# VHH binders against Protein KTI12 homolog (KTI12): the designs that were tried, part 7

Target 1, 302 residues: Protein KTI12 homolog (KTI12), of Arabidopsis thaliana (Mouse-ear cress) (q9lmh0)
Amino acid sequence: MALVVICGQPCSGKSIAAVTLAETLKESETKQSVRIIDEASFHLDRNQNYANMPAEKNLRGKLRSDVDRSVSTGEIVIVDSLNSIKGYRYELWCIARAAGIRYCVVYCDVDEAHCRQWNKERSDRGEDGYDDGIFEDLVRRFEKPERRNRWDSPLFELYPSREVIDKSSPVILEAVTYLTKTVDSKTQDVRILQPSIATQAARFSEANSLYELDRATQEIINAIVEQQSLGAAISRVTLGNELPPIEICRPIGLPELRRLRRTFVKLMGQSSLSGPPLPTDADSAKRRFVDYLNREFGGNNA

## First folded at step 7 (VHH; framework vhh_8fcz_2)

Design s67 (from d9 with H111I)
Fold by ESMFold2-Fast, scan of step 7:
Structure s67 (fold): chain B 302 residues (1-302), chain A 122 residues (1-122)
Amino acid sequence: as target 1 above (302 residues)
Amino acid sequence: QVQLVESGGGLVQPGGSLRLSCAASGFTFSDYAMYWVRQPPGKGLEWVSGISSSGSYTTYADSVEGRFTIIRDNDKKMVYLQMTSLKTEDTAVYYCAKDSEYSDSWYDFDIEGQGTQVTVSS
């Protein structure tokens, strides 16, 4: 029993990797039962699902729900989709941790130029490709998996533009070996292992709330940057009637704002076990982040 | 580049107190949140406490809330963990950690030092 997350740019060969891995697992000495969960499993229209943010969020929700239902069946579950957003991969990792099963990411590393070419070729053949606007938006928002992140590890990297992916591919065989091994010893990553927090964060409402928090706080950063660019000098950033203003004593650069946002999300994520509940909506998330920024800009001496 | 040096651990009886210190160097200390994490014998890392870059926001794990206090001194580039009402279950190696510059992970920490051993026993 395991959860495999296939990740990659649009048109990067993900479905070939998923099918190849599944067939290799089924033919292994242990004859693993394998299930692939993908967009086609729900009879979903690709371009419609990625046309706007609510549709994309609904797609991720449906895939996540099916994964959650599937992890208790004793099968190896492969999620074949873009899985391009780190927050979403984090949610999937939380499901695996809560279920006490193995987890890994298989990344199809193909440069954007080849992905664009393959997308165009699919469209020219009348196959189910991405519309250009949708494709470029997805490429722009892709968050590459990184081995240092717990939810991106172990990371198995494939290069479909450089080699044919088949059952004899070394990386496929490495993934199969990992997925079919017996329960091993107490090997721990001293830097990032969080057993108690991982168990608590595995609650879907908490993981989803953290993801929404990350997205809502990015909107606040964007608003601050925009308002600073509109005024020659400002001492206060106004965010509408529903939110308190942000008091500033100097221009705040984007790198500093991004660092403050990352820290805020991390501190709230860690405190979700015993602190106040994570915000359930964008407005409450924005209010808490604005309060945090005002405290940081005001300092201990105010 | 980044260096974190923990100190202040030792043997203490249940109900006792200890103050842990962490000396930081190699980065702009006032730009980063700092954390304390611990590793009990035979267990994985457990998050304990966090403090924002200015020191105005703090957070604690449920198991230590009300007993531990995290503070920082940006001028001295120090972070501290004041521990009171210590329990046998607090026995662990304690590490000082920084936000990762290279990861967008909500749970990743940069741990550079050897940690400081805290043993609570009678």
Scores: ipSAE 0.118, ipTM 0.621, lowest interface PAE 5.0, mean pLDDT 76

Design s68 (from d9 with K98R)
Fold by ESMFold2-Fast, scan of step 7:
Structure s68 (fold): chain B 302 residues (1-302), chain A 122 residues (1-122)
Amino acid sequence: as target 1 above (302 residues)
Amino acid sequence: QVQLVESGGGLVQPGGSLRLSCAASGFTFSDYAMYWVRQPPGKGLEWVSGISSSGSYTTYADSVEGRFTIIRDNDKKMVYLQMTSLKTEDTAVYYCARDSEYSDSWYDFDHEGQGTQVTVSS
């Protein structure tokens, strides 16, 4: 019936929140069927999953695939993973929208210092903690959810460092109430207005250029999906005066857009091993991707 | 079922050339990027080259750039690897691979063929 995205810094109590929410939903008056999708299903060590950008992207892709398959089962699906990237949360929101199901984000808001302490305590106990380098990288790249964004709403905020999270937690009960209410198939959450596209370019670090390329291209996909959601027939997607328009001769579904983006990022990623350099900023990355899309939509070059 | 069939491998002297072919069936070939990957004796799988679904974009590993060319023919459902200036380090089993539907990993592929052996030796 619904897709729940758990979000927060590494070691911020996300899994406790996910399990508590699932148990509360199962014990509710409506006795909801609940499935948790998490990293444990992939049988890899936590540090192996986040060792490098390709491994991390592989994990996100597999989790997204599991979600896409699971949202048609009639269960409440809870995604318990990093979910730290706004573009990735947007993809999950699009899956929920396409499936016609309810969506929400549960955010474990814990400051960096407490997360470091809990990671150290986990490692000291011989449990699956993050290596310091991986932990600091994940903390630096975390993108806090914003209630005004459709893909981050409704937003249920938990503070595990300030209170015990259990079945009686007010925010957990609010989330359960939201998820179990009988409402029409159309919800206001799906139609909340998106902020305009930011025009200021972000400078790419050479070390993280592939990850930043992934982020820039996801913003293009988000813009295409947003414009298509506002109108039924679109022959041209306008991204502003700084970017060429995208010409589309037919409706383009999210699965096709995701495949095209994934392929583009892979091809550009491999190019980093040879002479041609990666784009140096977000606008250059977006221009290359727009060119790629126009070529792929326009023909197969023969 | 998805099927990829490689051919064109063989024994060649250093400095020589070979053209590998891959025949695809069981899926809409023009919807997928295609890759060539190789496994040298006693080593792991390494990426060689990739080509977008339309053929508009190609990419190469640093070790083969300028020596190898990847091309595709969507009408014939074929992908090719033209190899020139071959080195002993190019000795490997070469596999044709289809882009994954579900993975963002640079090295993860949905389907691979049986492979074709390339031996570069005097």
Scores: ipSAE 0.062, ipTM 0.582, lowest interface PAE 6.0, mean pLDDT 75

Design s7 (from d9 with Y57W)
Fold by ESMFold2-Fast, scan of step 7:
Structure s7 (fold): chain B 302 residues (1-302), chain A 122 residues (1-122)
Amino acid sequence: as target 1 above (302 residues)
Amino acid sequence: QVQLVESGGGLVQPGGSLRLSCAASGFTFSDYAMYWVRQPPGKGLEWVSGISSSGSWTTYADSVEGRFTIIRDNDKKMVYLQMTSLKTEDTAVYYCAKDSEYSDSWYDFDHEGQGTQVTVSS
């Protein structure tokens, strides 16, 4: 049971990598059940999916929904799409963490010139290719995975322009070994395999803002739980000099806090592509979440 | 037992206004965020607006910001979408959706109703 995210530029050999990995896993010593989730399963033209930001957001939402449903099946799930946005890869990583399953990224590292040539060749054959304008836009917006990020690790790098990707490829075999190894505890295995969090700048990109929003809101939840554990009569949670306190009129259970956090992150995330910008730093994220909690706990509609 | 019933759709001219309503039952309404999502003819679902459980926090898609307003009445278990300055591009089936307990995906909602048709045409 694992989630594999295939990542790469348009026309970088991602589908070949996904199929090769799936077949190698099925033929492995510990024969695995594998499912590939891809764009073709939604019956939409490739160019229609990437024609504008709302269409692209809708595609990512559908793929993410399919992944979330599929990770409970006990099979290895491979997501074969561009997966080009760091914030989106972060969301997929969160799904894997919540499910307590193994996670990795397989990156098809191909330079733009080869991707452009392969796109042209695909179009010339009458196969499913990208229109030039869409291709160039996707190339410009591609956010390369980085091993130092938790949601991009472990990172398995393939080079389809330098060698043939097949079942004997060393990196494919390395990924298979990682995905098929036995563990005593899913939580412990996932925890051990996660790299240390990369240090982030004070000002964040939109993808980094999603990561910081998740981290900051979790820190607030942890502080509430910790302070409530010190006394049942806690009516006020103090979070330091920079943040307003959280006023609570009753003990708040962890399930309720988790629901409030999920809802807040979802509401903020939904507006990020075409609405108000996400918080640019940890303190801004924490202030917004504290404001959100105080309004929700107070039942204040004004 | 969870039910969401949308109403208020219809035919309206460009520049006109409509108020959509959603009646909720079968769950603790005041504990969940509510959303409006739409599906234009021949296209997929797109998110329109969201409102927090208390009603104190709202979000909007850029295409509707300044024109649409989402509000809720927790005592009546109702969520509304006030639409103004309607455009032909707003033509769609509009769905009311309840926030999911388990998924962080913006696309994953519980109990979308049958929807209400909004047609903006001259």
Scores: ipSAE 0.149, ipTM 0.648, lowest interface PAE 4.7, mean pLDDT 76

Design s79 (from d9 with S30D H111Y)
Fold by ESMFold2-Fast, scan of step 7:
Structure s79 (fold): chain B 302 residues (1-302), chain A 122 residues (1-122)
Amino acid sequence: as target 1 above (302 residues)
Amino acid sequence: QVQLVESGGGLVQPGGSLRLSCAASGFTFDDYAMYWVRQPPGKGLEWVSGISSSGSYTTYADSVEGRFTIIRDNDKKMVYLQMTSLKTEDTAVYYCAKDSEYSDSWYDFDYEGQGTQVTVSS
């Protein structure tokens, strides 16, 4: 069981990569069952899907829902779409993590000029290409995967403009190896090798901040729920000596706590950091979330 | 159904000010964070600002911090974006957005309104 996210510029050979990977997996020693989730299942053409921001959000929501439903089937799930937004790839990674399955990104690294040419050729053949305005908008907004990020790792890079992608492609075979056996974290191929210690430390610090934020906020929610179960008279939730208490003026239900947690993660993730940076450790993450909850429960007049 | 109606956009000279308004309906307004996102001509979606459900916590993109202020009025179910020191780069269609119930991703919002166009030119 695994989730594979195909990523790349519009018209970068993503569908060829997805199909090649799926066929190679099906023909492997273990005869893997594979499901490809793509835009072809939707009734709108690609230009309608990317015409405006609400349409793009609806497309991503449908793909994400399809992925979430599919990861429980015991198949390897391949998501074949742009997957161009870091936050969206992070969301897909969270689905894989919650399902307890393997995850990887396959990136079709093709320069803009080749993508434009292939889009033009697709249009010239009467195939479903992107309108020029939509194509250029998607190219400008593309957020390149970075192997140092957890939600972009392991990262398998393909270069369709430099070589033919087929079942004998070394990177395809490396991805198949990763997906069909238990990965030994101590033996890595050069293509999945982590960057130098200095850059690795910086990137894993950033990835760890998001992981710690996710974990720490869930721990705080669990503590609130548990302490509230002890009685309706609870006006304060204590989290030990290292954290300030949470002041509550009424019982707070789990749905409201989940909404507050979701909001906190979104607000911090959207913030460009003129203030304190994203937490680098669990204690900092917990302190910031507790502060946020106290401000929301108590009301802030500043 | 969630409805978000944006207004207050228009033509303004560089250095000018505008206040955008968003009227919300179809959900429990006090339970959700609200956001402003924008789409400049020929470019993609850019997050601009966010405000927590109580109004106690606000966030801003680096490009607008110090120039824009997000505020909300829970009694009136309104979100506002006060824009000052406007630049030509602020030209965009501005959308009011609600937290999605479906995703923890900061890129997933409910923003199905027509938006309001802001044009900054001399």
Scores: ipSAE 0.123, ipTM 0.630, lowest interface PAE 5.1, mean pLDDT 76

Design s8 (from d9 with Y57F)
Fold by ESMFold2-Fast, scan of step 7:
Structure s8 (fold): chain B 302 residues (1-302), chain A 122 residues (1-122)
Amino acid sequence: as target 1 above (302 residues)
Amino acid sequence: QVQLVESGGGLVQPGGSLRLSCAASGFTFSDYAMYWVRQPPGKGLEWVSGISSSGSFTTYADSVEGRFTIIRDNDKKMVYLQMTSLKTEDTAVYYCAKDSEYSDSWYDFDHEGQGTQVTVSS
């Protein structure tokens, strides 16, 4: 059992690497069962998947959910997508660690010029290529894997523009050896922890509540950022007659606001089912988030 | 380098109490939420409790609500889990975890602790 994350620029040969690795594993002496999770399984155009941030977030969520489901089956799971965002690879690594399975990254290292050429060639043939704007945006945001990071290790680097990737490729064989190696089960590895999937699933099954939390908290963050940009000495953010104001004792940067929002959503989602229910409308969600922010900004005045 | 060191585990009888501690270093402790999660023998990971960066907001799993209390001391860079009315089902390795710096995911944690074993048995 293992989780393999294929990573690379758009049009860098990732699917060939994924298929080659899967076939080599299936034909190995141990005859591994392998599952490839990819964008094609959702039957959406690649330009639709990357048209905007919500669509891209939705794609990552679907891929992550399939990984979570698949790692419990005892198969080697290969995730074939861009996997270009460091934070997302970190999430996948956390899933593997929590499941107690092997993890590795296979990186198709192809320079931007070759990726652009291959993308144009695909488009010219009427195949699945990226629109130029989407392609350039994805290239700009690509976060290259680094083996110093736990979530990018072990790192197996392939160079599809410099060599033929097939079952005899040394790096493919090295990855197969890693994935099929029998290790001493008496050795305990340190791992990144996550809550029980069953516990989270129970809370996250309320789709309308989750939608309202996501939407409402983002609207509040946007309002704070906008009002702070209009005046350097803003001490109070007004959100309308139905909501209490947010008291700001210092300038709050966007990274801090995003962290507070993420933490709030996480704490709400993981709270006891016997506690207050998740908000079911935008006003209730906004009110709870505003209360949360005021407590965090105000501190405990003993 | 971020480091989390759990302590306070041990053998305790059903109905007993135990206090777990987590010492944090290598990051601005007061900027991040903290969590306690546990892994019972032969089972998967289960989240137990969470506390916001200021300490003003706390959450608990249904199985521990009313029995466990999470608290933090930002000046000392410590987070604690006060456990009361312990049950045999609470037997697990308990881990301290920091809120994510990288992920937009609701369930991942930036750094792992070494863990501390809690055994509830007669």
Scores: ipSAE 0.247, ipTM 0.711, lowest interface PAE 3.4, mean pLDDT 78

Design s80 (from d9 with Y57W H111Y)
Fold by ESMFold2-Fast, scan of step 7:
Structure s80 (fold): chain B 302 residues (1-302), chain A 122 residues (1-122)
Amino acid sequence: as target 1 above (302 residues)
Amino acid sequence: QVQLVESGGGLVQPGGSLRLSCAASGFTFSDYAMYWVRQPPGKGLEWVSGISSSGSWTTYADSVEGRFTIIRDNDKKMVYLQMTSLKTEDTAVYYCAKDSEYSDSWYDFDYEGQGTQVTVSS
């Protein structure tokens, strides 16, 4: 059992790499059982999946959930998607580590110009290509895997623009050798990895708590944006029902508010991993977020 | 381009203190929250501490609260972890991590450094 993460730019040959690796594993001396988890399994349009950040996060969440379920089946699981964000690869690595299984990354290293050309050719054929705006955004946000990072190792690099990827590809054969390796001198049928406090707490976090935190903080952001739209000189945002006001010394744009909200959610997540659970109560979540915003707005201007 | 370089780890006896440093470059340091995470021998990664972009909001793992202090110096582009009353359970490789621009994941880092080893032993 193992988890393989295929990584690369949009239209970099990832699906060919995934299929080739799966077929080579099935034909290996050990005749491995292999499962590919990809975006096609959800029957959603590619451009719908990457049209905005919520859609993209939803896609990653679905893929991650499928992986988490699949690593218990005793198969080699291949995740075929962009896997472009370092933190998301880190989450997948944590799943593999918690399950006590082998892990590796297969990176399709193709320059932007070739990916852009292949995307155009796919669109011209009436196949599933990315809209230009979505494609350029994904390319801009791509975080290249680095062998020195634990969640990017071992790293198997393929170059689909420089060579044909097939069952005889040296890197594919190296990956197969790694994934099918046996220990001759000592066997460990089961090694129970004690999950870290972070992994344990994350798995026990209620979806309801995260939903409540997400909803509450978004309501606060919406209120700030709405009140600022009434006049650029607004220095105080009143949120009603026993919430303290938000004191602002300058207009705050939506991108900055979104960054502050994201950081708050992460800081609250860290706190819940080590202390009290995430607020399940909307008022508590809103009060903590308002306190956070007031501290961030007041300190930065001095 | 983004680089995080940790230092300050070493061998210390139980009850001792260490100060870890992280030098950041390649991004607008004052715009991002910073984190310390650790990996004890034979275990997974654990969140240790986080600090908001301004330094006005901090959070700590239950196991280190009251013993560790996270500090940042935005002018010097440094984040520090002051560790006191160290326990054998604090033995780990400590990593500095930068907040992600694009992910809501609790484990998501835009960048993580190479780490610094802390060993608490008599």
Scores: ipSAE 0.195, ipTM 0.660, lowest interface PAE 4.1, mean pLDDT 77

Design s9 (from d9 with S54R)
Fold by ESMFold2-Fast, scan of step 7:
Structure s9 (fold): chain B 302 residues (1-302), chain A 122 residues (1-122)
Amino acid sequence: as target 1 above (302 residues)
Amino acid sequence: QVQLVESGGGLVQPGGSLRLSCAASGFTFSDYAMYWVRQPPGKGLEWVSGISSRGSYTTYADSVEGRFTIIRDNDKKMVYLQMTSLKTEDTAVYYCAKDSEYSDSWYDFDHEGQGTQVTVSS
C-alpha cells in the first residue's frame, strides 16, 4: 500500500512517468496492484479544469476525495496531475500518514522552454494541449517540490528532456524498490520520511512549532480512528494518562475528523500573530487540539 | 448551490461602529468554519477574522484584534462581524467566506459572497 504523487510543470512528461512506474510495479517480483487517479476520470478537458480558480479547486477536491477513498484498498495509488501547489501536496501526504501507508513524490524536472515546445507540439498534432494563457499562468504558479519538506520526501527526480524514461530508468527502479519493500511499521515508516528535528530544535524553534502542531494533530486523528474501529459504540477516546479523554456523542467519520483538524491548524496559524504563540512541543499541541475537539463535538449552543 | 449574502456595510466616521451580517444557504452550516476577508481599494485580499464550526474558537488579524468580534448563530445560519473603533485603514469591501476541505493557502476558501462596502471617513 502506498501513495505516489506525480509532480511537474504542464507538459513535462508526467503521464509517461506515471504509466512507466505503474507498469514496472505490475511487472515487479511482488506483482503489485496499481491504480492511477488522473483528470480524465472527470470527463472535462484540461482547459475546462484550469479555466478559473473555482474550477481548479473543484478538480483538486475531486482528486483528493478519490485518493482518500482509494488508499484503504491495498493498492498502490498514483496521482497523475500537476500537483503544483505545496499545500495540496501536504494534504495528500496527510492522507497517506493517516492511512499508515508509504508515500513518495516523483518529480518530472523539465525547464519551461521545453514544456512550452511540447505543449505546442501536442496542439499541432491535434492532441489535448493547454491554451497559451492557461499554460503560462500554470507555469508561473508552479511550486517546485523540495526534498527538505516532509511532504515532498522521498523525492524521485526524473529529467524527461535529458533522457528517455522507461522501465530500465534508474530512478524508476529506485522508486519501485522503495514502494515494494517490506515495512516494519506502516505509520512508523511514513514518519521516517520526515527528517529528525531533535538536534535542530535549538536552532529552529519557530519551524519546530509548526512541525509539532502538524505531527501532534495527525496523531490524535489516528488514535480516534483506531479506537472507533475497535469498539462499536465508543463514547470516549482515551489518549493516555497526560491528556484528557475525547468525548464522542456520535460516530465521527474520517472526512469530518480531517476537516476539524484542517480548520484547527488554519485557525491556529492565523492566530499566532496576535493570540497565543504556536505550541513548541508535542504535548502542548495535543492538549490544545484535544480541548478544541471536545468543544467542537459538544457545541456551546443552548 | 452554496450562497453567502453579506449586508450591513456603509459610511461611518472614525471611531464609529458597524455590524456586518452574512446569511448562508446550500450547505450544512454548522459543519464549516466561516471567515471574514476584506479588500481595500487597489489592494489584495486581507484575512480579517475566523470562527470554528461550533463557535468555540475565534481568530483575528493583528490590525483588528480587540476592535472586531466574530460571532455565529448556527440555528439561523448567520455569521456576524461586530466592528468597533473603526479606522480609515478599515475601509474595504468585506466578504464572507466558507471554509473549504482543502488548505492550499491562508485564503483558500470554498465560496465567497458578493461583498459589502465599508467606508470609514470623516
Scores: ipSAE 0.180, ipTM 0.668, lowest interface PAE 4.4, mean pLDDT 76

Design s95 (from d9 with Y35N G50A)
Fold by ESMFold2-Fast, scan of step 7:
Structure s95 (fold): chain B 302 residues (1-302), chain A 122 residues (1-122)
Amino acid sequence: as target 1 above (302 residues)
Amino acid sequence: QVQLVESGGGLVQPGGSLRLSCAASGFTFSDYAMNWVRQPPGKGLEWVSAISSSGSYTTYADSVEGRFTIIRDNDKKMVYLQMTSLKTEDTAVYYCAKDSEYSDSWYDFDHEGQGTQVTVSS
């Protein structure tokens, strides 16, 4: 009963690390049951999974859902993916904390040059490699685990470019020792915990209202962009008879609107179990978002 | 490099008040929502409060609604948590967290701080 997050650059030896760790755990004195959750289970080309932000978000959502379901089974769960974004590792850590199980990160620390070379070698063999554009984008966005962060601790660092990773690797054995250690009062041993942020996050992600929030806020952003694109200076955006207008003192760019929308969705999600319920329909979602925008822009309806 | 430095924690009696501070650097502070989250001893993380990038919208966990106030000062790159009517259940390490730039997840925080300990005891 533990959650292991494998982390590293594209083509950094993560799957070898995951399989080696799983085999070592299964062969341990405790004879642990181990489950690996990976991208291959979705039967999609890896380039399809990382082609754009919606596809990548969908992949992370699927992996997260599998983890959330699996942490109650009593198995050690290993998540084998890039796990490259700090916030996503934080979500996984919160799931482990809420479930009352052990957590650790196994980081395959390989420099970009070796990862790029191994990606090319994989492609040359006709294996599942990353397209150059996708590879470079993933490398640019990679957020290295830091031991000082709670969601990156304990951190077990492997160096596949400097050594062979196998069942006798010291770091693998250290991770196995951590994962199979008997619970005691001196460790970060886990117990059944009260509802946490992870529990609230899971409910929000699964709620029907998440789809309505996403759709409704997108429609508002599209309306603002459309009205601003009419080639005239606009100080007021009208959204139909049911909604208050949006007062703007300057042209608002799409990047700023997207940031405001992202922030609004996050704020609504975080309050879903601890205050007023999420909007139950598109109209109430739109009204709340318009109010939010008017407050952020300093409008008269704020 | 994003840096968040929490301060202001300490020992306080039930019913007392305390103000937490978070100094931010390494990003455009006025572009991001900020959060306070806490971890009581032996328990998981609990979201406490959030404030929008402009400071005009705030939200609170039900357990702290009416007792805590989140404030920000974009010129000073600071976020604060004013805590009143403190209860023993508020004992926790308090962390300051900003929204992640790259994640689409509404639960995504970019957190670099060590936190500040708040102990409510008589």
Scores: ipSAE 0.013, ipTM 0.455, lowest interface PAE 7.5, mean pLDDT 76

